# Ledger of designs, part 348: VH-VL binders against q8ixk2r445to577

Target 1, 133 residues: q8ixk2r445to577
Amino acid sequence: FFGMLQNKGLTDYCFDYNPPDENQIVGHQVILYLCHGMGQNQFFEYTSQKEIRYNTHQPEGCIAVEAGMDTLIMHLCEETAPENQKFILQEDGSLFHEQSKKCVQAARKESSDSFVPLLRDCTNSDHQKWFFK
Below, E stands for the ipSAE of ESMFold2; O stands for the ipSAE of OpenDDE; V2 stands for 0.75 times the mean of E and O plus 0.25 times the DockQ between their complexes.

## First folded at step 16 (VH-VL)

Design m24 (framework fv_recaticimab; at its last look DockQ between E and O 0.75; V2 from the best seeds 0.74)
Fold by ESMFold2, look of step 18:
Structure m24 (fold): chain C 133 residues (1-133), chain A 119 residues (1-119), chain B 112 residues (1-112)
Amino acid sequence: as target 1 above (133 residues)
Amino acid sequence: QVQLVQSGAEVKKPGASVKVSCKASGYTFTDYYMHWVRQAPGQGLEWMGYIKPTSGYTKYHQNFQDRVTMTRDTSISTAYMELSRLRSDDTAVYYCARAKHYGSGFDYWGQGTTVTVSS
Amino acid sequence: DIVMSQSPSSLSASVGDRVTITCKSSQSLLYSSNNKNYLAWYQQKPGKSPKLLIYWASTRESGVPDRFSGSGSGTDFTLTISSLQPEDFATYYCQQYWSYLTFGQGTKLEIK
């Protein structure tokens, strides 16, 4: 799959990555932003290796969750996907992080009107359902 | 057998444009980024930019971004680089070279296309 | 841009000599998450395309003779040819691929 990765429950919000320096893409958090499809911040590739790739840089970025953390952080892709970069997009729309055994949920950032994807215990909430468009 | 075959040598006048082709064979064209690198006579290698064949997304080095256009035709596994408003210091050999998405050295290069810009 | 500086710019050597070429980057090329340096070395003979020798700073490309070795980490890298052969006289380039691409200016290795 290639496209915008949208949330079902938080309607019209998509994964978005906007590093402050396009030459330093590692280590910043993935956010949720209103889906617009303009520019390259909202286009991701989901691969057969279970990666979510950010393609507007060479080397390409891959979304990861570091052990003990709940935030989605940009890492560099590797020849073989590391375990912390593997996400399973399930038939019911849940986005399961294999290493942590948790699901990606749209969440409100504390003290803010902004939204971010975070790892949470898996539920049937529409805020844990995702699809490419 | 991976091969990158480029178009033939070109002689141009200042102010003209040149379009160099790079035909790929022996691998899945859309699995690799295609980069362009030039080398002026007696000088080193200069990276110009790349194209991602699946999407057509391009990134150009700032020194070229107002004069270069990179395209591709996936149906014939061919990448193109066009440089406009040529100057005499654009005289160089122009290479295509491929790289993996996760970052890699350039394992295969085209044979090079000599572009001569003279009055 | 990440600047890549090679030393020396040129040198003369004899068949059988040991040769060392140095490359220095303006910022670290080491990615701590995978412990790899995003650096490659190329050989280019007159009138020919460059040929990949080394990637990840120290991994030889398939078919490259054992006399070629790469070492270093972070900002300082070395290409060593342990015993020169007649076919090794060429120009050598380092290249970073940490953030897009930059080449060193090259090192010309000539027959003494």
Scores: ipSAE 0.639, ipTM 0.870, lowest interface PAE 1.3, mean pLDDT 92
Fold by OpenDDE, look of step 18:
Structure m24 (fold): chain C 133 residues (1-133), chain A 119 residues (1-119), chain B 112 residues (1-112)
Amino acid sequence: as target 1 above (133 residues)
Amino acid sequence: QVQLVQSGAEVKKPGASVKVSCKASGYTFTDYYMHWVRQAPGQGLEWMGYIKPTSGYTKYHQNFQDRVTMTRDTSISTAYMELSRLRSDDTAVYYCARAKHYGSGFDYWGQGTTVTVSS
Amino acid sequence: DIVMSQSPSSLSASVGDRVTITCKSSQSLLYSSNNKNYLAWYQQKPGKSPKLLIYWASTRESGVPDRFSGSGSGTDFTLTISSLQPEDFATYYCQQYWSYLTFGQGTKLEIK
């Protein structure tokens, strides 16, 4: 699966990554932004290694969850995907993070009008449903 | 055994275009990124860009963005690099090179294609 | 672009000598999560394609003799040939693959 990763509940919002420095793509938070067909900052791939890959940079970036955090941070993909980069995109649209055993939910960023994907306890909320478009 | 075999030498006039081919064998062509690197006579290596064979996604160095086109034909495991509006300083040996998974360098290279641009 | 600077540009040495080539990057090539440096070394002989020697700054490619070693971390890297052999006279390049890729300008190792 590849393309825009769009949330069902937060309509018209997609995974978005736009690092301030193209020569330093790791360490920044993945956000949600209105889905658009321009650029490559919303192009992601779900791989057989259970990675959510930012497929427009070399080396490729992979979304990871750092210890104790509930945000999605860009890391580099590795030959063997680390545990904190493994996600399961379920048939029902839920995006499950294996290590934390939590689900990715579209949420409002604290003290902001912006939206971000956050790890939350798994529910049947449409805000936890995702699909590639 | 992995092999990258490139097309033969080219002689072009300024303003013309050149298209170099790189045929891959001994591995699954679509599993690896293919890069292009050139080397002017007596000079160093210069990265031009890459193509992801599965999707055809390309990234070019900004120095070549408006003149280079990288393509592939997966049915024959062949990558192509076309450089247009040639000038004398495009005279170089052009290499295709396979990148290891997730980076870690170019483990296999084509034999190189000499492109000479002269009036 | 990340700039790679090699030193020296040229070097003369004799068989049996210990040779050291340095490479500096304009920014760190170290990935904190895996503690790997995204740096490679290549050898190129006249009229031939480059050959991968070292990757991850210190890992030898298969078939590369033990006399070749890579060291360094962050922005400073070194290729060492412990005892120079006749077949080692060539041009060497460092390469970063932290962000896309760029090469150093090369170091030509000549026989003294």
Scores: ipSAE 0.833, ipTM 0.922, lowest interface PAE 0.6, mean pLDDT 95
Fold by ESMFold2-Fast, scan of step 16:
Structure m24 (fold): chain C 133 residues (1-133), chain A 119 residues (1-119), chain B 112 residues (1-112)
Amino acid sequence: as target 1 above (133 residues)
Amino acid sequence: QVQLVQSGAEVKKPGASVKVSCKASGYTFTDYYMHWVRQAPGQGLEWMGYIKPTSGYTKYHQNFQDRVTMTRDTSISTAYMELSRLRSDDTAVYYCARAKHYGSGFDYWGQGTTVTVSS
Amino acid sequence: DIVMSQSPSSLSASVGDRVTITCKSSQSLLYSSNNKNYLAWYQQKPGKSPKLLIYWASTRESGVPDRFSGSGSGTDFTLTISSLQPEDFATYYCQQYWSYLTFGQGTKLEIK
């Protein structure tokens, strides 16, 4: 799957990555932003290695979650995907992070009006359901 | 056996366009990025851009963005690089080279296509 | 762009000599999570395509003689040819692949 990764509950929002320096894509948080379909920062790929790849950089970025954290951050993809970069996109639209046993949820960023994807206990909420557009 | 085979030499006049092909064999075409690199006579290597064969996504170096178009045809495992509005300083050998999505050196290169731009 | 500065631009050497070529990047090419440097070295002979010698700064490509070695980390890298052979006279390039791609300007190795 390739495209915009959109939330079912927060219907106008998509995964978005826009690092402040194009030559340093590692370490910044993945955000949710209004789906626009024209910016390259919203185009992701889900792979058979269970990666969510950032398609607009080479080497490709791969979304990861550090141990003990709940935020999704950009890492570099590796020849063999490490466990912190593996997500299962389930039939019901849930994005399950295998290493933590948690699901990706659309959430309001603390003390702001912006939105981010965060790891949360898995529920049947539409805010935890994602699809490629 | 992995091979990248490029189209033959071209002689063009200023203002024309040139389209170079690079046919891949011996591996799964969509598993590797295809980059284009050129080299003017007596000069170093200059990166032009790449195409991701699975999606068709392209990224061009700013110096070429207004004149270059990279495409591919997955049914025949071939990548293309078209450079328009040719100038005399576009005279160079043009190479295709493959790279892994996670970053790597270019383990295989095409043999090069000489493009000469002169009146 | 990440700028790659290569030194020297040319050098003359004799068969059997130990040759060192250096490469400096404008920013670190070391990825702390996997401890790899995103740096490659190429050899190019006149009229031929470049040939990959070293990747990940120090890993020798299959089929490359062991007299070729790469070292360094972060911003400073070195290619060493321990005992120069006649077939080694060529131009050598370093290349970063940390962010897109840039090459050093090249080092021409000539027979003395």
Scores: ipSAE 0.741, ipTM 0.898, lowest interface PAE 0.9, mean pLDDT 92
ESMFold2 (binder alone), look of step 18: mean pLDDT 92; pTM 0.942

Design m25 (framework fv_recaticimab)
Fold by ESMFold2-Fast, scan of step 16:
Structure m25 (fold): chain C 133 residues (1-133), chain A 119 residues (1-119), chain B 112 residues (1-112)
Amino acid sequence: as target 1 above (133 residues)
Amino acid sequence: QVQLVQSGAEVKKPGASVKVSCKASGYTFTDYYMHWVRQAPGQGLEWMGYIKPTSGYTKYHQNFQDRVTMTRDTSISTAYMELSRLRSDDTAVYYCARSKHYGAGFDYWGQGTTVTVSS
Amino acid sequence: DIVMSQSPSSLSASVGDRVTITCKSSQSLLYSSNNKNYLAWYQQKPGKSPKLLIYWASTRESGVPDRFSGSGSGTDFTLTISSLQPEDFATYYCQQYWSHPTFGQGTKLEIK
């Protein structure tokens, strides 16, 4: 369960994390960017602990959603995954954030031509369907 | 009984390459990162890079980026570190060491491989 | 990128003594989300590989005697040996694992 995490509705866009300082990976927002076959900042791993891990750093990064927020940000992985870092990848492709009871949706970032994953009420929209490539 | 067993000592001439192996046993090889750390005579410890055995992803320290290659063979639970274009100041003991994905230090180390670079 | 500075570079002590070794990092190693410090301590005897003593700044590795203790947070850390034994004469290193690993320069503990 590792590779590029692509959106079904927003064709050609994948999870992407490119921190300005590779020694400071914590706290920046995960974005969506045109999928490329190069790995690196688009290479993620989904684990049995329900984590989405960023393997390009050691200790590994783990995507999280802070209380009251709807943006996905990079945290450090822990020995036991905290609830804010747990996502259930369902059979229909939905990525369910258990702590908030919401789903990850591909969305346009306000005032820009860029896209980001955000937490939204769960629907059957293709913008909420994800798969590893 | 976790063990990391490294290949034997090497003597090389400047400009040559050396490839050190590290065979893991007593645990699931792909569950831990494998790092390489060296120590020049009478000096401290210097981190060189790591490999994630599951994917083969590697990250190297900038000082070694253009000369080091780390690989692994999961079928025999062995990691490799090849350092090319050797210089006299590459004379050191080279260690492999494992870490958890979340860090928590290096709990097991290989016995070390002495590499001597001299003309 | 993260610089680790150890002091002293060497010290002499007698069996039964209380010994302290200090380590400073160029930036905080404290992760606010879990309140853990990404710092480890190692012991290295001549001709041998390093041995992990302490991780998360204060957690003893399994099998490490309780005379070894780690303390500190953020940028300042201390390793303490409460009652020095003959087998404790070695070089000690601190190491950060907040990012790509870096080590302190080492502290050589010698017989007085």
Scores: ipSAE 0.722, ipTM 0.892, lowest interface PAE 1.0, mean pLDDT 92

Design m26 (framework fv_recaticimab)
Fold by ESMFold2-Fast, scan of step 16:
Structure m26 (fold): chain C 133 residues (1-133), chain A 119 residues (1-119), chain B 112 residues (1-112)
Amino acid sequence: as target 1 above (133 residues)
Amino acid sequence: QVQLVQSGAEVKKPGASVKVSCKASGYTFTDYYMHWVRQAPGQGLEWMGYIKPTSGHTKYHQNFQDRVTMTRDTSISTAYMELSRLRSDDTAVYYCARSKHYGSGFDYWGQGTTVTVSS
Amino acid sequence: DIVMSQSPSSLSASVGDRVTITCKSSQSLLYSHNNKNYLAWYQQKPGKSPKLLIYWASTRESGVPDRFSGSGSGTDFTLTISSLQPEDFATYYCQQYWSYPTFGQGTKLEIK
């Protein structure tokens, strides 16, 4: 699967990665932004290795969650995907991060009007349901 | 076993366009990025851009962005690079080369295609 | 673009010599999460395509002779040929793959 990764609950929002410098894609937080239908910063690939790849850069970016954190940040993809870069896209649309045993949820960033994907306890909420468009 | 075979030499006039092909064999074409690198006579290596064969996504170097088009045909494992509005300083050997999605250097290169632009 | 600078631009040596070529990047090529440097070295002989010698700054490509070695980290890298052979006279290039590829200007290794 590849395309724009859209939230079922926050219906107008898609995964978005817009680093300040296209030559330094590592370390910034993945955000949610209004879906624009043009790909670019909202184009992601879900792989058979359970990675969510940002492929507008070479080497490719892979979404990761650092130990003890709940935010999704951009790392570089590796030959063998580390566990912190693996997400299970379930049939019900849940994105399950097996290393932490938590699900990706569309959430409002604290102290701002922006939205971000965060790790939260798994629920049957539409804010935890994702699909490729 | 792994081979990248490029089309033959071309002689073009200024203002024309050229389309070079690179046929891959011996591996899964869609598992690797395909890059294009050129080398003018007596000069160094200059990266032009890449294509990701799975999606068709391309990235071109700023110097070529307005004149280059990279495409691929997955049914015949072939990548193409078309350069338009040719100038005499486009005279060079053009190479295709593959890389892994995570990067590891260009482990296989095509044999090169000589493009000569002369009046 | 990340700028790659090689030195020297040319070097004269004799068979059996130890030769060192240097390469400097305008930005660090070291990725802290995997401790790898995104740097490759190539050999190019006249009329031939470049050949990958070293990747990840110090990993020798399969089939490349033991006399070739790479070292360095961050912004400063070296390629060493421990005992030069006649077939080693060629032009050598470093290349970063931290971002969109850029090459050094090349080092021509000539017979003395």
Scores: ipSAE 0.705, ipTM 0.892, lowest interface PAE 1.2, mean pLDDT 92

Design m27 (framework fv_recaticimab)
Fold by ESMFold2-Fast, scan of step 16:
Structure m27 (fold): chain C 133 residues (1-133), chain A 119 residues (1-119), chain B 112 residues (1-112)
Amino acid sequence: as target 1 above (133 residues)
Amino acid sequence: QVQLVQSGAEVKKPGASVKVSCKASGYTFTDYYMHWVRQAPGQGLEWMGYIKPTSGYTKYHQNFQDRVTMTRDTSISTAYMELSRLRSDDTAVYYCARSKHYGSGFDYWGQGTTVTVSS
Amino acid sequence: DIVMSQSPSSLSASVGDRVTITCKSSQSLLYSSKDKNYLAWYQQKPGKSPKLLIYWASTRESGVPDRFSGSGSGTDFTLTISSLQPEDFATYYCQQYWSYPTFGQGTKLEIK
């Protein structure tokens, strides 16, 4: 799958990566932003290794979750995908993070009008349902 | 020094396919995207697509989606662009060009390959 | 596709002149959260490949003379050559990379 990763519950919002330095993409949080259908910051690849890759940079970035954290951050992709970079996109649209046993949910970031994807206990909420556009 | 060296001129009949090569040197081939851009005689520049050499991931412009295939061979630092079902309006100079990030400018270009499609 | 429109299509100038070329996009190229415009400028001489002059609307590529400058934001962009040299007579193209890359139709800079 390639494309914009859009939320079913938070309609019009897509995965977005906006690193402060275009020459160094590691370590920053993945956000949600209005799906605009244009630009390169919202295009991701879901791979057979269960990675979500940021395809607008060399070397490639892979979304990861640090131990004990609930935020999605950008790491460099590895030759063999580590467990913290593996997400199962299920038939119902749930994006399941295998290592933590939690699901990715669209959530509002406190004190701002920003939205971010966070790990939460899995539910049937539309805020935990994702699809490639 | 960075160089992108393309294969020589081609003359093809309508309906044929053409495969253009672009050999990179002077940098790490897998650290940069490779794009293909063409220019018909007396016309402007038209982007066709790119390939990411590390993974082989490709993105094609809709006008070429059904006829173009981009590949690479990392062992010889070479990118390829094959255009099938050629017609006379495919007559153009075809360029390869690299970018550090997909969203950055094309900082080095090949010398161009002239493809002439005529009966 | 995002449409890029350049003006003028051609102009005649003399060595030492200040020249401005404009480029307008059908949609905004500004990524407002990081203040980046996805716009580049190229120079192409007859029989040669294009040469990158400016990217991110105003950042000069390494080795490009400082007489070349880019400005603008959103939908309206300008390339300025402050004092034309003989080697600057060429065709200039703007290019957006906000979406699928598209180029302006070109501005041919001719000797007067």
Scores: ipSAE 0.007, ipTM 0.580, lowest interface PAE 10.3, mean pLDDT 86

Design m28 (framework fv_recaticimab; at its last look DockQ between E and O 0.89; V2 from the best seeds 0.83)
Fold by OpenDDE, look of step 18:
Formats: structure tokens, C-alpha cells, sequence
Structure m28 (fold): chain C 133 residues (1-133), chain A 119 residues (1-119), chain B 112 residues (1-112)
């Protein structure tokens, strides 16, 4: 699966990554932004290795969750996917992070009007459901 | 057993286009990026861009953005690089080379295709 | 683009000599999460395609003789040939693949 990763509950919002430097793509937080289908900042891939790749850069970036955090941060993909980069995109649309045993939820960023994907306890909320478009 | 075999030498006039092919064998074509690198006579290596064979997504160096087109045919494990509006300084050996998605050296290269642009 | 600068551009040496080529990157090529440097070295002989020698700054590609070694981290890297052999006279290039690939300008190793 690849393309825009869109949230069901937060209508018309997609995974978005726009690093300030193309030569330094790691270390920044993945956010949610209105789906526009333009450019490279909303193009992601879910792989057989359970990675969510930002595959418009080489080497490719992979979304990771750092220890003690609930945000999604861009790391580099590796030959063997590390545990903190493994997700399960389930049939019901839930995106499950294996290491934390939490689900990715579209949420409002604290003290902001922007939106971000955050790890939360798994529920049946549409805000935790995602699909590729 | 991994091989990248490129098409033969080309002689073109300024303003023309050239299309070089690179046929891959001995590995899963879609598991690697295909890069194109050129080398002018007596000069260094210049990265032109890459194509991701699975999706066909391409990234070109800005110096070639408006003149280069990279494509692939997965059914025959072949990558193509077309350079248009040729000029004399496009005279070079053009290489295809593979790399993994996670980033590594270019472990296999084509034999190179000499493109000569002269009036 | 990440700029790769090699030194020297050319050098002459004799068989048996210890040869060192340096490469500097305009930014760090070290990834903190895996402690790998996204740096490769290539050898190119006249009329031939480049050949991968070293990747991850210090790992030899399969089939590469032990006399070739890579060292360094961050922005400063070195390719060393411990005892130069006749077949080692060639042009050498460093390359970063931390981002979109760029190459050093090359180092031509000639026989003295």
C-alpha cells in the first residue's frame, strides 16, 4: 500500500512530513495536514516489513516511536526494521504499533491548532482508523 | 550473477534526445533503486537521479529536472533514462547502478553507455 | 547537496607503499540510531565502471582485498591501502548516501 495515508475520523487529514532540509530528513515529527496529493510530503508506503516508509527520499525514511514518547518521528529505514518502526495496519483501519501496543490516533497537538498522529490506547474510534488513498 | 546490461553507444546531434536502457538480471528488480550516474571524459561521477521500480517514483537532480525522464518496465526488469535537448557537454559515459532502499553503496553497475553529442 | 571533498586530487606512489586518501563531507554522515556512516569508496580503472570497495565507511565489500580499509566517522573519512599492488593504480571516489548521492571529485593514484 502506498499513497496518502488518510484518517477516517479527522476527515481530509493525511500523514504529512516536510523536513526543513532534504539532506537531513530524520528527527522531525510526523504531522497531520489537509490531504492535497501534491508534492512528496504526503507520500507514504506500508511495507511487508511492517514499516511506514517516507519513500520520496533515498535512503528512505521510516516512521518510528522513540522510547517514552507518543509521537511519530522520522528515522531512517534499515536493512532489518527495528522494533520501534513496526506497525500493523489492520483490516478495520486501525494502525497498531507493536512495541508500545498502542494505536495511532489523529489528535490535536497540545496547545496548538494543528493536528498530529499520537499513540493512544486502542479504541474503536474513527480517529484511530486510517486508509491509503 | 547480478548483472546490469546497458544499451550500446549513441551518437547524437545537439538538440536531439537519447534513450539508454539498463536490463537487470540475477536479482529481484523491484527490491532495489536504480540510479543513473554519468561521467564526462576525464571527469568525475555525477548523479543524475533514481527511479524506484515498484512505484515508478523518480527523483532527478535539479541540473537535469527539465531534460531527463527515467522509466522502467518491471515485466522485463529494464530501466530507461532519456535525456532531451542534448548539448555538447552532455557527452559522457552514462551508468546505471543499483542501491537498497535503506541506503548503501552502489554494489553493481552497468558497463556504461557512451553518448557523444557533436554537430 | 552534500559536498564531498577528496584529498589529494592525485598522487604518485610505488608498489608496496602505504597510501592514504581522505574525504570530507559538508555535513555529518553519521546516523545516531545505528552508529553507521553513510559513506562508500569506489575504485575505477580506465574504461571500466566504478567498483564498490567500502560501505558504511569501514566495511569491505565482498571480494575486496584486506589491504583496503576505510576509517573515520562524521565528516572525515580515510581510505587506506596498506601495501600498494600493481592492480591498485586507479581513480578512487568517495560517495555519501546519507541523502541524494554525491561523489568526491576523485583521487587519481598513479605509479611513480
Amino acid sequence: as target 1 above (133 residues)
Amino acid sequence: QVQLVQSGAEVKKPGASVKVSCKASGYTFTDYYMHWVRQAPGQGLEWMGYIKPTSGYTKYHQNFQDRVTMTRDTSISTAYMELSRLRSDDTAVYYCARSKHYGSGFDYWGQGTTVTVSS
Amino acid sequence: DIVMSQSPSSLSASVGDRVTITCKSSQSLLYSKNNKDYLAWYQQKPGKSPKLLIYWASTRESGVPDRFSGSGSGTDFTLTISSLQPEDFATYYCQQYWSYPTFGQGTKLEIK
Scores: ipSAE 0.848, ipTM 0.936, lowest interface PAE 0.6, mean pLDDT 95
Fold by ESMFold2, look of step 18:
Structure m28 (fold): chain C 133 residues (1-133), chain A 119 residues (1-119), chain B 112 residues (1-112)
Amino acid sequence: as target 1 above (133 residues)
Amino acid sequence: QVQLVQSGAEVKKPGASVKVSCKASGYTFTDYYMHWVRQAPGQGLEWMGYIKPTSGYTKYHQNFQDRVTMTRDTSISTAYMELSRLRSDDTAVYYCARSKHYGSGFDYWGQGTTVTVSS
Amino acid sequence: DIVMSQSPSSLSASVGDRVTITCKSSQSLLYSKNNKDYLAWYQQKPGKSPKLLIYWASTRESGVPDRFSGSGSGTDFTLTISSLQPEDFATYYCQQYWSYPTFGQGTKLEIK
C-alpha cells in the first residue's frame, strides 16, 4: 500500500513526518496532522517486509519503536527489516507492532493541540484503526 | 545479468534540450532507484538527481533544479533525463546508475552518453 | 550538500607500491543504529563507467581483488591498494549515500 495513512477514529488525521534538515531525517518522532497530501510529509508505503516507509527521501526512512518506548521514531530502512520496524496492518485496520505486541493508537499530546501515534495495549477502539487512502 | 544501456551520443547547440534514455535489464526495474551523474571532460563526477521508478518521485540537485526533468516508463524498464537550456559547460558524459532504497553504492552504471554542446 | 574532499588530487606510483587515498566528509556518515558508514569508493578507467569497489566504507564489492581495502569511520576514510598492479591505473572517487549523493573530486593514479 501507498499513500496517506489515516486514522479512523481521529477523522482526517494522517501520519506526518517533517524533518527540519533533508540531510538528517532520522531520530524525530512521527506525528499526526490534518491530511492534505501536499509536499513530502504524509506519503508512506507499507511493504511486504512489514515496514512503514517514508519514501520521499533517499535513503528511505522506516518507522521504528525503540526498546522500552511507545513512540514511533524515524530510522533508516535496511536491507532486511529489523524487528523493531515490523508492523502488521491487520484486516480489521489495527496496526500491530510485532516486537512489542502492541497496537498503534492515535493519542493527544499532553496539554497540546497536537496528536501522535503511540503504542498501546490492543483494543477495538477506532483510534487504533488505520487505512491508506 | 544486470545491464543499463543508454542512448547514443548527441550534439546540440546552446539553448537546445537533450533527452537521454537508460534501459534496464536483468533485474526488477522498480526495486531500485535510478540516479543520473555527469562528468565533464577531464573532470569529476557530479550527481544530478534520482527517480524512484514505482512512484515517479524525483529529487534534483539544486544546480539542475530549474533545467532537469527525470522520468521513467516502467512498461519498458527505461529511465529518462532531459536537460534544457543547454550551455557549453553542459558538455559531458551522462551516466545512469542504480541504488537500493535503503542506501547503497551504485553497483551498476550505464555505458555513458556523450552530449556535446557547441555552436 | 555534504561535501566530500579527496586527497591527493593526483598520485604517481610503481607496481608493487602501497597506495593510500583519503576522503573527508563535511559531516559524519556513521549511522549509530546499524554501525555502518554510508560511504562508497569507485574506480574509473579512462573511457569507462565508474566501477563500485567498496561500500559501507570497508565492504569489498564481489569480484574486487583483495588488494583493495577501505577503512575509517565518521568523517575520515581511506582507500588502500596494498600492492599496486598495472591494471590499477585509474581515477578513484569516494561517494557518500547518507543523504542525496555527493562525490569527492577524484584522485588520479598514474602507474610509473
Scores: ipSAE 0.763, ipTM 0.904, lowest interface PAE 0.9, mean pLDDT 93
Fold by ESMFold2-Fast, scan of step 16:
Structure m28 (fold): chain C 133 residues (1-133), chain A 119 residues (1-119), chain B 112 residues (1-112)
Amino acid sequence: as target 1 above (133 residues)
Amino acid sequence: QVQLVQSGAEVKKPGASVKVSCKASGYTFTDYYMHWVRQAPGQGLEWMGYIKPTSGYTKYHQNFQDRVTMTRDTSISTAYMELSRLRSDDTAVYYCARSKHYGSGFDYWGQGTTVTVSS
Amino acid sequence: DIVMSQSPSSLSASVGDRVTITCKSSQSLLYSKNNKDYLAWYQQKPGKSPKLLIYWASTRESGVPDRFSGSGSGTDFTLTISSLQPEDFATYYCQQYWSYPTFGQGTKLEIK
């Protein structure tokens, strides 16, 4: 499905990807920003390969977490999704990153008033629950 | 089996609009992006933009953003490119071409539609 | 835009010759995660649509003769035709697909 990927606990915030250079969409961190309802940099697709695709670019971007890291970063999508790009969206709304065995949580960026999605131990917190709008 | 078939040649006056169609067959239309690329006489290839057929999302090159509209009709596997406020320097062959979501080059191209803009 | 520069703009050659065309990008097209270069080569004959020859910088498209090969990585790429045939006289274009597509200016291969 397509839409804005919104947090249940941090109610007004959505996944957002706004790279500083359209010619280099890879390598930057996915952030959380106020949901604006216009799609664009907040428009993502969840696929049958368990990818979260950034659909506003071609080639498409796919959210990934590198080994040992807790931040979500943009990679390029591949013909066959690598394990670090697979997220299981569960019935309760949790996004489970199978390779790391952790869940995506809305969190405050260190020393900042901004928010980012981070991998954390799975809990029943509303900050770990996501839905497409 | 895979084919992209474009509409026929057009002759237009400056200020008019032209709408070119590209009918896809032999594959799942929504699995591939559709791009539009033009070529002026004796010149190179110029990318104009793309449409993602599943969502209808479009991205246009800045040189065309104010004049181009790309659409598609998934029920007939057809993509459209409309260019408005035509100028004589819009005289070109217009191509549709498909690409995979992850990129791989344009493996199939339409035959091209010649658009001539003259007074 | 990512700028693609081809050289030479034109080249005269004879049947049987080895021909080399180069392409340079204004930024790296190499994706370190999959070790692929997002670069394609096309052949275009007068009055015809472009034909994909090479993608991922060095992978030959199905049905393309073995005499065509692509090489290079990052910002510098080469298309080689090892033994030129009469049907190879055409214009050749490189194209990046790392971002929104851009093409080189083209190299016209002419009979000497």
Scores: ipSAE 0.732, ipTM 0.898, lowest interface PAE 0.9, mean pLDDT 92
ESMFold2 (binder alone), look of step 18: mean pLDDT 93; pTM 0.944

